# VHH binders against p49116, part 312

Target 1, 238 residues: p49116
Amino acid sequence: EGPLLSDTHVTFKLTMPSPMPEYLNVHYICESASRLLFLSMHWARSIPAFQALGQDCNTSLVRACWNELFTLGLAQCAQVMSLSTILAAIVNHLQNSIQEDKLSGDRIKQVMEHIWKLQEFCNSMAKLDIDGYEYAYLKAIVLFSPDHPGLTSTSQIEKFQEKAQMELQDYVQKTYSEDTYRLARILVRLPALRLMSSNITEELFFTGLIGNVSIDSIIPYILKMETAEYNGQITGAS
Key: E = the ipSAE of ESMFold2; O = the ipSAE of OpenDDE; V2 = 0.75 times the mean of E and O plus 0.25 times the DockQ between their complexes.

## First folded at step 17 (VHH)

Design L2 (framework vhh_7n9e_1; at its last look DockQ between E and O 0.88; V2 from the best seeds 0.85)
Fold by OpenDDE, look of step 17:
Order: structure tokens, then C-alpha cells, then sequence
Structure L2 (fold): chain B 238 residues (1-238), chain A 120 residues (1-120)
């Protein structure tokens, strides 16, 4: 059987909303996040192995790992997005809410810790100097995780994950032959993704656009979008 | 189509220096780590040096460490190998490579190579 991924899957180009506002408002942040989310979902859809699992299993997988994929996308697109600036803006907006006494002390702490974890993760990935090939396979490893509850075809999912891991290993060994621990350094970052709350991510990045609609509920619709519709969403201003 | 074209090889005396270049096209250069390999007569392919996408991380075979320097210019889609203090045992066909997909050793993309000959 052929490789899990190809050059088309290594390409991951995010187009930011234009023009950039003078002040990063909630709308701009949410639009940027939405584009990244859609790009991530479209990326997953483009993988033959993902398609082979069937629509129901595909939807279940994405529902289970969308936060992790999104976070990897943030890390990969951090420079293009000016992620540090976005996160600072989010913190500023949060400060306003704090001043208005709208959040409990415990909730504030949880949200701030989440933002810190996001920033730390992205910084750690930058320090590792992860390239587009490695990101693609890391996303594949995260996508084809068999250990989520309620999944069907777990044996096949596991095989795809193993294939992704092996191909990544081969890449690292060929490219960085004398760095025997690079693969381990990369993979050890993945557990951090599981410690991040999807609910808090959704609140920080998507509340302004989606309102009370959950990412979970819209994932099936995103996955069914036509290519033309997707392109319109990515290149157009909502 | 992925293309890699090596240049800069030649005949040099022991202790001399050469700078190899590799021009890349047909793919997004900055999405990939790159590496140099070499093949001496009658021997198999040998990994020489690797570099991350940004150039921030470099690795070297023990035999060339301290003598060779790998670098890249993403704006020019070019990979470089500065070779100093060359030895007769460095004589080989040098090739640049972009990793491919899959387990097959031949899945990677290689150029035609450039010959480096070091005389004693």
C-alpha cells in the first residue's frame, strides 16, 4: 500500500481575513479561527485513508480531535496569524469581563491557564522547528487516534495511526540521521493537546461568530461542504 | 515535478575547500527538511548532513563534523554544503535530497549529484 500522505497534504496555507483591523476585535479573531478550523477539516477530508473510514466514522473522529487539530493548526500558522497578538487581544477582552465581574475567580483561572497552555505549546513547537511535513504527520497521528470513546473501526484507525507514525519516523531518520531523539522530542508534545479543554477553546475563539452553537454540532456540515463553498468561506469575509 | 540540481563539485587537493549548491524546484522548499548524501565508488549511499526547514537545526555525520557546514536560503530555494579541510576519503558523488513518502529508500527525491574528488 502507498504512503498515507502526499505533497498535497503537506501544504497547509491559511489565508487571513483582510483588511486587518487596527484593533483586533472579537469578530476578526473568530473569523480567523473559523478559517483555520475549516482548513483543518478540509485537510482531513483530503486524506484517502480518512475517506476510507466512511462518513459516520469520519465525523466521529473529527468530533473527538477537532480541538487538537485546531491547536496544531494554531502552532503551524502562528506567524501568519500573529498568534501572540491574537492571544493578547483575547486576554484584553477577558480583562474587560473580569472588571465587569462576569466571571468567577475559578473560571478566570481556568481560562488564563488554558491560554497559557496554548501559548506554551505553540512556543514549544516553534523551538522544535517543526516543518510542514512533520506537522502533516502529527496531525494525522492525532486524527487517527483509536482511543476516543464511541469510535467504530478502531482496528483500522490504529493501523492508519501506526502508518503515520512509521512514515514520520522514516522522515526524521533520513533527514536528521544523527539526531536519534528528535522523533521522541516531537511526539512527547502530543499529550499536551489532550490537556486542553475544547470548551474553553470554543469559548475563546468561536463565541463571537457561532454564539450558542457548538463546534461539535457544525462539524458534520463542514465535512459535507463542497470545495467551492469551502473556498468561498476561506477567501471571503463573513 | 520535483527537481534538484547540484553544482560546485570538482577536483581539489587534500586540505582544500569546496562549496556545493543545490537548486530546488517543483515543491515548496520551506516545507521540508533537506539533507546531503554521498556515494563513494564501490560503496553505498552515506548520509552526510541534514538541516531543518528554517536552517535553525543542523546535523552532521561524525566523519564530517567540524569540517562541513550545511545551510539553506529559502528565498532562493537553494541548499548549500561548505566543505573545508577535505580529505581523500571525502571523494564521492554528492547529492542533495528531499525526503519523500513511505519506507522505500528510493522514495526520496535526489539530484544527479556533483562529483567531488580529493587528491592526496
Amino acid sequence: as target 1 above (238 residues)
Amino acid sequence: DVQLVESGGGLVQAGGSLRLSCAASGFTFSNYGMYWGRQAPGKGREWVSGISWSGGITNYAKSVKGRFTISRDNAKNTLYLQMNNLKPEDTALYYCARPGYGKTPDSDYWGQGTQVTVSS
Scores: ipSAE 0.900, ipTM 0.958, lowest interface PAE 0.5, mean pLDDT 92
Fold by ESMFold2, look of step 17:
Structure L2 (fold): chain B 238 residues (1-238), chain A 120 residues (1-120)
Amino acid sequence: as target 1 above (238 residues)
Amino acid sequence: DVQLVESGGGLVQAGGSLRLSCAASGFTFSNYGMYWGRQAPGKGREWVSGISWSGGITNYAKSVKGRFTISRDNAKNTLYLQMNNLKPEDTALYYCARPGYGKTPDSDYWGQGTQVTVSS
């Protein structure tokens, strides 16, 4: 039996909309986030173990974990995206919205706390100097989580998650032979992902979508999207 | 094809210094951590030092800590090992490696190595 992932799955290249506007706006942020989302979903689709679970299971898994995969993608691509600049622009805009009613003020507080948690997560991943191999396996561990409600084939999903954990362990031990604790330090970051709110992520990064679209509702279509359509979305080609 | 080419080895007196280089090609260098290993005559390979993708985290075998410094230049796709205060027991074939997919280093990508000989 071969490895869960290969060098093709370690590659994770995000291209940004061009040109970057002088003032960040909702459309630039939404297009950038959409590209990351598409890249993340198609990354998952490319894994043979994922393909083996079948279409219904694939949709269920991605619906359950898309926000975690997206958040790992934000951390991995934070420099390319200029994520700190994007978040600062969002914070400034939210501070101007505080003049609205009390309901709006409560939501702004929740959003600000979420932004803080996202920044803390990204900073902690940067301090650990997580590489592309490690990110690929962390994403696989998150993707193949058997404990989500309503999943079928949970025994097979669990086996794939265990394989991802073992292959990550092998990599860390071979690279950092005298650092007994690196794997543990990496893995303890994952619970924070489960606390990230998908509806706040949608508000922060996907507000430019017409009709207040739920990412959950479009996941089946993204997973079925043909390669030619996908390439058009991530390159920004006309 | 993944290729790793070591250079900078040679004969040096005890207490001396050498700087090893490893040129990497055929993969995205900045996606991976890297490490140095060595194999002394009649012995198995031992791990010497590892480095994270940006160079921000480094790790050393006890036998070389304080004397060796691992570094990398991602713009040049090059890994380095600065070896100071060399001892006869440092005599070995030194190789750089990128981890592969498998439990043991035998499945990793490594070069042909560069010989370091430390005379007493």
Scores: ipSAE 0.774, ipTM 0.920, lowest interface PAE 0.9, mean pLDDT 87
ESMFold2 (binder alone), look of step 17: mean pLDDT 87; pTM 0.873

Design L3 (framework vhh_7n9e_1; at its last fold request DockQ between E and O 0.96; V2 from the best seeds 0.88)
Fold by OpenDDE, fold request of step 18:
Structure L3 (fold): chain B 238 residues (1-238), chain A 120 residues (1-120)
Amino acid sequence: as target 1 above (238 residues)
Amino acid sequence: DVQLVESGGGLVQAGGSLRLSCAASGFTFRNYGMYWGRQAPGKGREWVSGISWSGGYTNYASSVKGRFTISRDNAKNTLYLQMNNLKPEDTALYYCARPGYGKHPDSDYWGQGTQVTVSS
């Protein structure tokens, strides 16, 4: 049996909207986020093991873990995205809403904590100096998570997750033979992804573009979309 | 195709220094951690040092720690190994490697290597 991933899957290149405006408006943020989301979904779609699960199962998987995949994508593409600047812009936009008394105190707290958690997670990943190979397999581990409710083929999903973990272990062991704890240091970051609310992520990054349409509802369409079409879709939604 | 070309080896006296280079092509260099290995006469392949994609993290075999320094230039797609205070036991064919897919090192990519000979 061959490896779960290949060099094609290690490559994860996000193209940002151009030009970058001096002031990051909601549209730019949403477009950037949408591109990342589409890239993440299409990445998953390109994995043979993912394809082998069938359309219904793979759609369910992506619905369950899109926020985690997206967050890993944010971490991986943090520099290219100027993520800190984007998050700062989001906070500024939120401040306007706060001043207008549009949000409850509790909601403000939740949103701000979420932004903090996102930034912290990305910083922690940067500190570990995770490479494209490792990110690919981390995303695979997250994608092939059998513990989400309502999944079919959980045994097969579990096998793929185990395979991803093992192959990542092999990579780390070969590359860093005298560091026996690197894999563990990397894997212990994954639980942080489960603490992040998909609803808040959606509100922060996608409300300006998607409106009242949920990410869950558009996932099947994204998965069926041709890779070359995502730029056109973003433009049409604005 | 993935290609790795090692250079910089040679004959050096004990206590001397060498700097090895590895030119990488055929893949996105910055997406991968890299490592140096060596093979001494009559011995198997031995891992020497590893480096993360950005160079921010490095790892060394106990036998070379404090003497060897691994580094990389992603703009030049080049991996380096600075070897100081060389010893006769460091004599080996040195190779740079990009990890492949699989448990066995045979799945990894490496070049022809560069010979390092340390005389007593």
Scores: ipSAE 0.931, ipTM 0.975, lowest interface PAE 0.4, mean pLDDT 93
Fold by ESMFold2, look of step 17:
Structure L3 (fold): chain B 238 residues (1-238), chain A 120 residues (1-120)
Amino acid sequence: as target 1 above (238 residues)
Amino acid sequence: DVQLVESGGGLVQAGGSLRLSCAASGFTFRNYGMYWGRQAPGKGREWVSGISWSGGYTNYASSVKGRFTISRDNAKNTLYLQMNNLKPEDTALYYCARPGYGKHPDSDYWGQGTQVTVSS
């Protein structure tokens, strides 16, 4: 009936662990990434259209797109979380790992290419000066993607995605009336998200928290959490 | 709760300059792009200029490009419009705006406006 999102969905405030250590380490990186993941899941869960699809569909959608949502979150919060510094620390760790096992050289190259793609995506988003409203609708477009294999209710999901696209278009045209191409420039950034590997994202950001458990396996638990527990995970208060 | 309050309007001679301010409250200012509109008597509202959240992208109506400069100060929650080389056709009630949810600009958040009158 009403708009797909509201001002509460435009708000996306990531709180970093405090104090920031003098040297970034795996624990700090993993805690920071975990807060972003929980913030992103909380954001998705709070959308009335998402709630209307039902628990099984919710789980399927988030399993299909969590890495895209996380990557958009990284781009949106890149300055707050000092993402370039985090990525540099990861690169240094990977270079030290070369000395431990020569057979992992191809894996390290694969991971380094992924880091480059991530940095280039974040740079391209910064160049477009994407705001909180635009990020919220880009996340909605990614969340309500009917094209993932195995989804049910694809007709309704497609309608929600079209609504997100239309509401983003309205915003861009009202704000930047003489720029008829801003929406297109923003939307053409989205396909790069499908090229990001969830496996490598887990390795880069979640090794200290997850161990051998994939993000895919914990998504049903995350989506069922009580709001108070979410707030603890987002802020690290618990 | 969204509140936009314009100031800085007045009477100026053609060729003169004027600087408008818009104080924003009731929302997180830095999460949104902002814009200025104007309405001359007997005419519809005209979009004048837009600015991205950080100020890194700006956009202008052809009628004001090169003469007007939009800017913002996120620390002060304030939007600005510097108007130079003013012409009588710039005479209008000037509004600052934050986009709302909906297709038509009437669904946006508008201030009360500040009158700019340019004498020939």
Scores: ipSAE 0.807, ipTM 0.933, lowest interface PAE 0.8, mean pLDDT 88
ESMFold2 (binder alone), look of step 17: mean pLDDT 88; pTM 0.882
OpenDDE, look of step 17: ipSAE 0.916; ipTM 0.970
ESMFold2, fold request of step 18: ipSAE 0.778, 0.782, 0.762; ipTM 0.925, 0.926, 0.919
ESMFold2 (binder alone), fold request of step 18: mean pLDDT 88, 88, 88; pTM 0.885, 0.881, 0.879
OpenDDE, fold request of step 18: ipSAE 0.931, 0.931; ipTM 0.975, 0.975

Design M1 (framework vhh_enristomig; at its last look DockQ between E and O 0.63; V2 from the best seeds 0.00; counts 0 for: pae E 7.5 > 2)
Fold by OpenDDE, look of step 17:
Structure M1 (fold): chain B 238 residues (1-238), chain A 119 residues (1-119)
Amino acid sequence: as target 1 above (238 residues)
Amino acid sequence: EVQLLESGGGEVQPGGSLRLSCAASGFTVSSNHISWYRQAPGKQREWVSTIYTGGKTHYAESVKGRFTISRDNAKNTLYLQMSSLRAEDTAVYYCATLSEYLRQFGDVWGQGTLVTVKP
């Protein structure tokens, strides 16, 4: 069979609300995050192998890994998003919550640690100078992870993951032939994604809008959206 | 606080025209991709149109050529000009940004504005 990913899957262009407000309010942050989320979901949907798994299975996969995909997206789009500024704004908003005694000390610590982890991860990826192809394959490897509980068609998922890994290896070998250990350096970053809490990610980027509703519960609806609707909402026609 | 208020709905004859308004507060319409949705009785909500931050527009195939989405930046208001209305256009119409689309899962959609197309 043909490759898992094509050049069309390498393109991952996020468009931010324009103009950027002087003060990054909750709406701006949530809108930006929403765009990234939808872009990530649309990206996944565009992969033939993903489609081949069927609606139930691919929904389960996305539910399991949306936080990792989102985080990779943050890293990839960090400059366009001005992620450091967004994170600073989030911290400022959290300070208000702290003052209002809405969060426990333990929760505050968890949230701050999560922000640190996000920043460190994104910085590490920037230091590695990960390109669009590498991001695409990393996202594919994360997406087609067979080790999540409750998945069906795990053998097929594993095959797709292996294919993603092999294609990444080939790409890195071809493109960065003088850097013998680049693949290893890239792949060793993936475990950091598993240490990040989806709940805290939701709190940072989405809770201001969706309250106590989980992204997990919304994912099936996103994945069922018509392609035209996706294009109408995300394609960066601005 | 972000708020969207739809208006302009009503009863109209087939082939008629109607203009809907969406007044935004708490955010700038021109800074967001903002969309119209509609929900007919007994049917799922469907996307109708989007105006991008850059001013480009996109339409569902069912309304293309008949509906026009626009915005007034000074009024911070979104519009939907509907023409050649059909019975199948009967629905409650909503406006939302992408984030507000997500919000509907955690909150209740606004009241929307009812459009009824009947003889």
Scores: ipSAE 0.453, ipTM 0.749, lowest interface PAE 1.2, mean pLDDT 90
Fold by ESMFold2, look of step 17:
Structure M1 (fold): chain B 238 residues (1-238), chain A 119 residues (1-119)
Amino acid sequence: as target 1 above (238 residues)
Amino acid sequence: EVQLLESGGGEVQPGGSLRLSCAASGFTVSSNHISWYRQAPGKQREWVSTIYTGGKTHYAESVKGRFTISRDNAKNTLYLQMSSLRAEDTAVYYCATLSEYLRQFGDVWGQGTLVTVKP
């Protein structure tokens, strides 16, 4: 059996479209987000424990948690993505949409609150100096969530989540032995992920791309695609 | 506005060769991961090949050794050189970035370029 994750699952390198345009546009934002989405989905697919659950269970799990995995990816890659700059550009776009009377005030408030929550989450993770090992185990904990309705193999999923929690604890205890409460500080950040709306994430990062089709309906196709879509982002290549 | 325009399709005999082009406007081909996909009538869209920003290439097993993806950064154009063509290569071929691949799962389809390999 062995550990839940290997060193290859710790590497999570996002390559951005280059150069960043002087004025951010929908294409740059959507391409950057699409790269992160594919990287996140293929990361999950590469885990032996995930593979062992079978195709239907795999699809159900990722559909249930893709937004949490994506949000953890945003926090992990916030610097390389220049996420604060992207969010500022989105805020500017929202201001222009008010002038054109294209959005209701309630919707704009919802979107702005989501942006604030996302910024606060990313800031809190940065303040804790969450490292790549910790991110990998946090992603595994949210991936192997047994409490989603309609899941099969719930007992096995719970065992994998507990294994992720145990391995995170062992890592933190070994690496951060002087900080007795680090594990608790990390784990209390996870509830903020439930405040993130998949509908608003789609609006912020994927608007105009998928029309009437949600990302969770596309996930089975992404999981079946060849790994080559992000093959140039391999562990240890740099 | 970002546009990808496929061309170079046509009818060819088995064993023949064809080169597809994908002209890009509104972005730079060297700064993006760009892929070729194909869809035969009545079948699901299939990944064919990808070229990454660093220049690395990868191919589906069904086309490995027969197809070559490349780009001309000065012309902002992506190519697919197809050799040893077979009847099963008959399809409409599309080029797409990752975000445009996601868009095509919606109700909006690109034009593509038709390749027909005569039996």
Scores: ipSAE 0.023, ipTM 0.472, lowest interface PAE 7.5, mean pLDDT 81
ESMFold2 (binder alone), look of step 17: mean pLDDT 82; pTM 0.830

## First folded at step 19 (VHH)

Design D1 (framework vhh_brivekimig_d4; at its last look DockQ between E and O 0.83; V2 from the best seeds 0.81)
Fold by ESMFold2, look of step 19:
Structure D1 (fold): chain B 238 residues (1-238), chain A 121 residues (1-121)
Amino acid sequence: as target 1 above (238 residues)
Amino acid sequence: EVQLVESGGGVVQPGGSLRLSCAASGFTFSRYDMSWVRQAPGKGPEWVSSVTGSGDVTLYADSVKGRFTISRDNSKNTLYLQMNSLRPEDTALYYCVKGGYYPWRKTFDLSSQGTLVTVSS
C-alpha cells in the first residue's frame, strides 16, 4: 500500500574521499567504492517494502544483488567519482602486471572483459540521460528480484518488483511523454547487469578493505548499523 | 564529555586468554556502534572489531576472526572484547572507540587511557 519509493529514496549523493590524491591508488579506489557500497545499502534499507521483508530475507536479497546495485551506482555517480579515471588507473596496473608476469593471462582477459562491459553499460546509461527517479526504480527492480534460491516471501518480493516496474512506467510516461520507447530502452539495459561478476568487482574496487573483511560479512553489518551515526560520517569530510 | 575507560589487559603467554572491558559514559551508549582499535609499539592504529548499537551484528578484522569476540551490555554501558588463542602479534595498547566500522575512517579518538595487552613468554 502506497508508493514503493518516496522522494527521499531519489536523493543519492555520493561524497568522495578528500583530498583526491595526485595519483590514484588502491586505497583511494577502495574508499571511493566503499562509500558507494554503504550509500547503496543504506538506500536499500531505507525502503519500507524492504524493511517489511525481515532481516534474513533482507540479507539474502542484498547478498544476491549487491553487485548489480553497485554497478547501477557506478553508472549514476560516474562523473562524481571520475570513474573513467579510476578505470584507466586499473587498466594501467593490469598492463604492468602482464609486463611483469604477475597475473595469469586468463585472469587478465576476464578482468579486461569485465571492465569493457562496465564501461559500455555506463556509457549506454549516460547516452539515455537516465535521471535520479529512473535510477531509483531500476535499483528497486534489481533489489526485489524473486529469483534467488533460499528466499522466503518470494511472492511478496515479486509483487514489490512489479510495483517498482509500474511506478517506473508511470514516471517515464508522464515525464518523457514525447519519447514513446524510453521505458523499453531503459529496461533492456538491465540484463547487462547479470554479466557483472561480483568476484571481479571485489578484486577491482575492494582490494585493501580495512581489516580485510569480505563483502559478505559487511552486508549484514551495514543493514543493522546505526543510521544516525552513518549520516554523521558522510557529512564530515571537508 | 565522552569518557571511555578500558581495563582487563595484562601479560599472558601465547595461547592464553584475556577479557577486556570498557566502561562508557557521557553519551547514549545504545545509540552508537562501538569498536575496538589497537596500537602496537611504533605502529599506527589498527581496527580490530565493531558491534552494532543493538549488539546484534559484529564485524572482525580477518587477523582476529575466530579468536576474538566483541560484545556489549547496554544496561551497564559496557563494551567487551574476549580474546582467545592470543599471539605475540596481538601485543598492543587496546582502545575502546565510539563509532562503528567505516572503510574510509582513518582517524580515531584515542585520548583514553587504553589497556595494554602483552603476549610473551
Scores: ipSAE 0.763, ipTM 0.906, lowest interface PAE 0.9, mean pLDDT 89
Fold by OpenDDE, look of step 19:
Parts: C-alpha cells; sequence; structure tokens
Structure D1 (fold): chain B 238 residues (1-238), chain A 121 residues (1-121)
C-alpha cells in the first residue's frame, strides 16, 4: 500500500576497515568486500516487502542475486572503497598466481575479463552519475527479480519489482525532468550484472573467509544475525 | 560484566561424542549471536560455529560441518555444542564467545577459561 522504499533505504554507508594497509592484502580486500556484502544484505532485510516474503523465499532471492547486489554496491561505494586500487591489488595477486603456473590460460582470461567487466560497469555507473535514490531502486529491482529458477511467490516478487520500477520512474521524472531518457539509460545497465559470474566474484573478493564458508552458506546467517551486533562490528569500526 | 563459563570437556576416543555447554550472564543473551572457538596446542584460535540470537540459523566451519551441532536455550542463557564423530584434530580448548560469525575475524575474546576436549586413542 505504501511505497516500497523509504528514505531510510536510500542511505547506504559503507565503513571501511582502518587503518588501510600500505599494501592491500587479501585480508583487507576480504574484509572490505565482506562489509559491503553484509551492508547489502542488511539493506535488503530492512525492506518490509522483503520481510513479507518469508525467510525461505527471501533467502532464495538473495542467494540468486547477491552477486548483482554486491556489484551495485561496488559501483555505489567505489570511491569510498578505492575500488580501482582494490582491483589493481587483486590483479597483482593474480599475477603472482600466474607466475606460479597455478591457473590455466583460459581461467586467467575468464578472471581478467570478469575484473574488466566489474571495472567497466562501475565506470559506466559513475559516468551516469547515479544518485543514492536511483541506486536504492536499482537494487530493489535486482532483488525482487522473479525470473530466477526455484523461487516461490513469484507473483508477489514481480509486484514488488514493478513497484520498484514505478517508484524509480517517478523519481527520475521528478528529479531529472530535463533528461527524458535517463530512466532508459539507467535500466539498460542492469543486463551487465547478469553477465558476471558469482563464482568468480566470490573467488576474487572472498578467498579470505575463515572456516572456508561459502557465500551461499553465509547468506541465511547474515539475514538473521542480530542488528545490534552488526552495528557494533561494522559501523563502530573506524 | 559479561561472564561465560564453559563445561563438558573431557577425554574421548576417536569417533566418540561430547556435549559442551556455556553458561552466559551479564548481558541479554537472546539479543546476541554466539560462537564457539577452539584453540589447539601451539595453534591460533579457530572459529568453529556460530548461531544467531534466536537460534534459527547456524553456521559451521568446513572442518566440523556435519559432525558438530550448535544450539542454544535462551530461557537458560546457555549455549551448546554437540560434537559427534570426534577426531584427534578436534583436540583443543573450546571457548564460548559472545558474538557471531564475521568472515574476516581473526581475533576472539577468549577471556573465559574454556573447556578442554581431548580426542585420543
Amino acid sequence: as target 1 above (238 residues)
Amino acid sequence: EVQLVESGGGVVQPGGSLRLSCAASGFTFSRYDMSWVRQAPGKGPEWVSSVTGSGDVTLYADSVKGRFTISRDNSKNTLYLQMNSLRPEDTALYYCVKGGYYPWRKTFDLSSQGTLVTVSS
């Protein structure tokens, strides 16, 4: 009945680990990425419509779209994260692996292409000068995607996605009235997210996870963890 | 003041089972995720398992997945770790920790005494 998103859902503040090391190591990259992942998941669970889908359904949704949400988060937080520096560090680490002949030529190509896609996507979003509201709605559109296999309540998910789209449209029309095709330019970026491999993203950013836990396993936990604890660990860390 | 008291450790044969308990006080137990961490002799702390405040979701290290079960009774302010199919490599001092799982966490508050688990033939 009310709007899908409120102003509280527009706020998306990532707190980076401190201090930044002289040389970006795997741990720093992992922590930074993990903080973004947690922020993205907590953002999702703060949406009443998301909660209304139930635990099983909303977990399935996040499992299906976490990579897209994460990537949008990377784009949105690229400056705060110094994403270009992080990606450069990742490439350097990969080069070491290459020198050690641990990866096949095809795998190297795949990984490098993935990094390129990530950088290109983030650059494209920066070029469009996407604001916080637009990012919030784009994340909602991605989150409430009914076209993932195995989902339940697809009709309801579709309704939420439509609502997100409508609210985005209204916002863009109101805020950027002189740019008639802004909405189209923004939405046409979304297919790029589907071309990115979640597996490669996980390997690049989350290799430092303790206990060898997969993102798939962490997702339901993040969605149900206590908020107070999260705030203390993430936002309290300067 | 936060107090955590572990119990249930002992000596068992490989393939045996133990049930650890942790009595918590000094905070609203149900509002915090809880974890088990272990430290083997000469090694650093290793995260074992975590459970959300409500007890609805659990998480395990690959090394213990399928063998260990974390649970909690919020009415008793108690955390549990059921350990089955124990292996010699599970030998460690086990600590109850206030707080949940974070992928980057390398340090834990191990201010409690812990409970010793020894798996040997």
Scores: ipSAE 0.836, ipTM 0.920, lowest interface PAE 0.6, mean pLDDT 93
ESMFold2 (binder alone), look of step 19: mean pLDDT 84; pTM 0.854

Design D10 (framework vhh_brivekimig_d4; at its last look DockQ between E and O 0.76; V2 from the best seeds 0.79)
Fold by OpenDDE, look of step 19:
Structure D10 (fold): chain B 238 residues (1-238), chain A 121 residues (1-121)
Amino acid sequence: as target 1 above (238 residues)
Amino acid sequence: EVQLVESGGGVVQPGGSLRLSCAASGFTFSRYDMSWVRQAPGKGPEWVSSITHSGDVTLYADSVKGRFTISRDNSKNTLYLQMNSLRPEDTALYYCVKGGYYPWRKTFDLSSQGTLVTVSS
């Protein structure tokens, strides 16, 4: 069989809403996050191996790992998104909620720690100077994780994950031959993704979803939506 | 030219049911996601439901989830909305919209006439 990923899967270009407002409101944050989520999901469904798992398995897989994919996307698109500014805005909004006594002290701590973890993760990835290929393979490794509960076709998922890992290894060896431990340094960052709460991520970035729908509910929709329409919406052509 | 014609609205008692239809023309219906949007008097447009182009996946606003069912017949270029357990708060002009669900979408092309649904005792 051919490679898991092709050069087409390396491209990961996020288009931000324009213009950027002076004040980053919940709507702007949600739209930005949603665009990233959609991009991530569309990236996943563009992988032949992903398609080969079938709709039910695909949906389950993405439901299990969307937060990790999203977070990797945040790291990858941090500059384009002005992630630091977005996170600062989120914190400011959180402060308003605090003033209104809408959150317990423990919850505030949890949310702030989550924001900190997100920032640290993205900073760590930036320090490693992760390139587009490495991100693609890391996303694939995260996507094809067989250790989530309730998954079907786990043997096949594992196979795809191994393939992603091997391809990453080959790439790193080829591209960064003088950096003997680069692969290890990259892979050791993945556990940090598992420490992040999907619920908190959803709360921070996706509170502005129209209809008050959950990420869980929109995932199957994103995976099956018409791509041409989405592209038109993102580019403003429609 | 894109044309959308809604029908099936009317007056019903609380707990009643209605089935809305939307006849689409002027575009390849089967290639586009579709949505229902409603606008109550004095309020802004509210997204209700969306369905993918193939009809495989549906999405609903929390306010209508479990009560409304969106469907489509691509062979007839028709979009449907089955509304059960109707409530007074469901009273609105209902519009068929070309396009799917976008989390940030607050504006809709409501160029069609819509169909009026009134739920009252």
Scores: ipSAE 0.872, ipTM 0.936, lowest interface PAE 0.5, mean pLDDT 94
Fold by ESMFold2, look of step 19:
Structure D10 (fold): chain B 238 residues (1-238), chain A 121 residues (1-121)
Amino acid sequence: as target 1 above (238 residues)
Amino acid sequence: EVQLVESGGGVVQPGGSLRLSCAASGFTFSRYDMSWVRQAPGKGPEWVSSITHSGDVTLYADSVKGRFTISRDNSKNTLYLQMNSLRPEDTALYYCVKGGYYPWRKTFDLSSQGTLVTVSS
């Protein structure tokens, strides 16, 4: 019981791989994205309400929402990641693939539309000046979504989502008391996350994972891995 | 001092099977995620598989998924790799490694002896 999130859940510090190459390549992009994915998953697993749902429910929730959490992470960490530069490098790669007839025209249109939607989402979040507390609660609202098919314990998940919504409302009203519509403007951004394709996100950011593992297989692993080594790994990227 | 001793390697024809074992000592085995890493002649190390400290979740490189099965017995401080449907490209020195899977981990502690697997007709 108590608050859904504590101060430890508001801190979201992404550490980038070093050294940064002169030209961004698939390896750097994949390592950067992987660090954000691991940070997002460890963030979720650290929440007491999430822990209370049990292992099968945890895996099902994260499999359903990982792309939304990842996209929120991209928006939150866009400056640290140099996301605009990463997306430009990806677009250049796609243009070369067109010249070599490696992708269908329909696939290229899908991928370019996805990139544009991602850029617009991140820009809209920056325009709203979403702070770290707001991001933490938005991630919690996305994580505790009862709407995904096949979930168990949907009543409990819904209660946690309502609690996240209440705590966000209380925070916004206290911190942005002069902006009556801030909560509504923030929440209206969330449906755009469901339009992001997890398949395309994997293609854009996770090509070349060591061992070519799928995100679907790595999620349950991240949720169950021991944490002491992970904490050492995030400091070893310097 | 951490010690890892691999065994079970040998020579086998394509399509054959082998089971590798790794005896662990000098640390609390059940508190650590574990991995298998292999190194083919003239190549760098290649991550093969990982298993969580409790043994409940496994992860495999795409090149071995469906053919290899990682497991552990925490009461015996032993890690296993069951390798089925072996192929010539599986020929390598196989190492047991303390630690889990990370997409950014490029180096592995291969200070143990390893166990040689040779797949040839």
Scores: ipSAE 0.729, ipTM 0.895, lowest interface PAE 1.2, mean pLDDT 89
ESMFold2 (binder alone), look of step 19: mean pLDDT 84; pTM 0.853

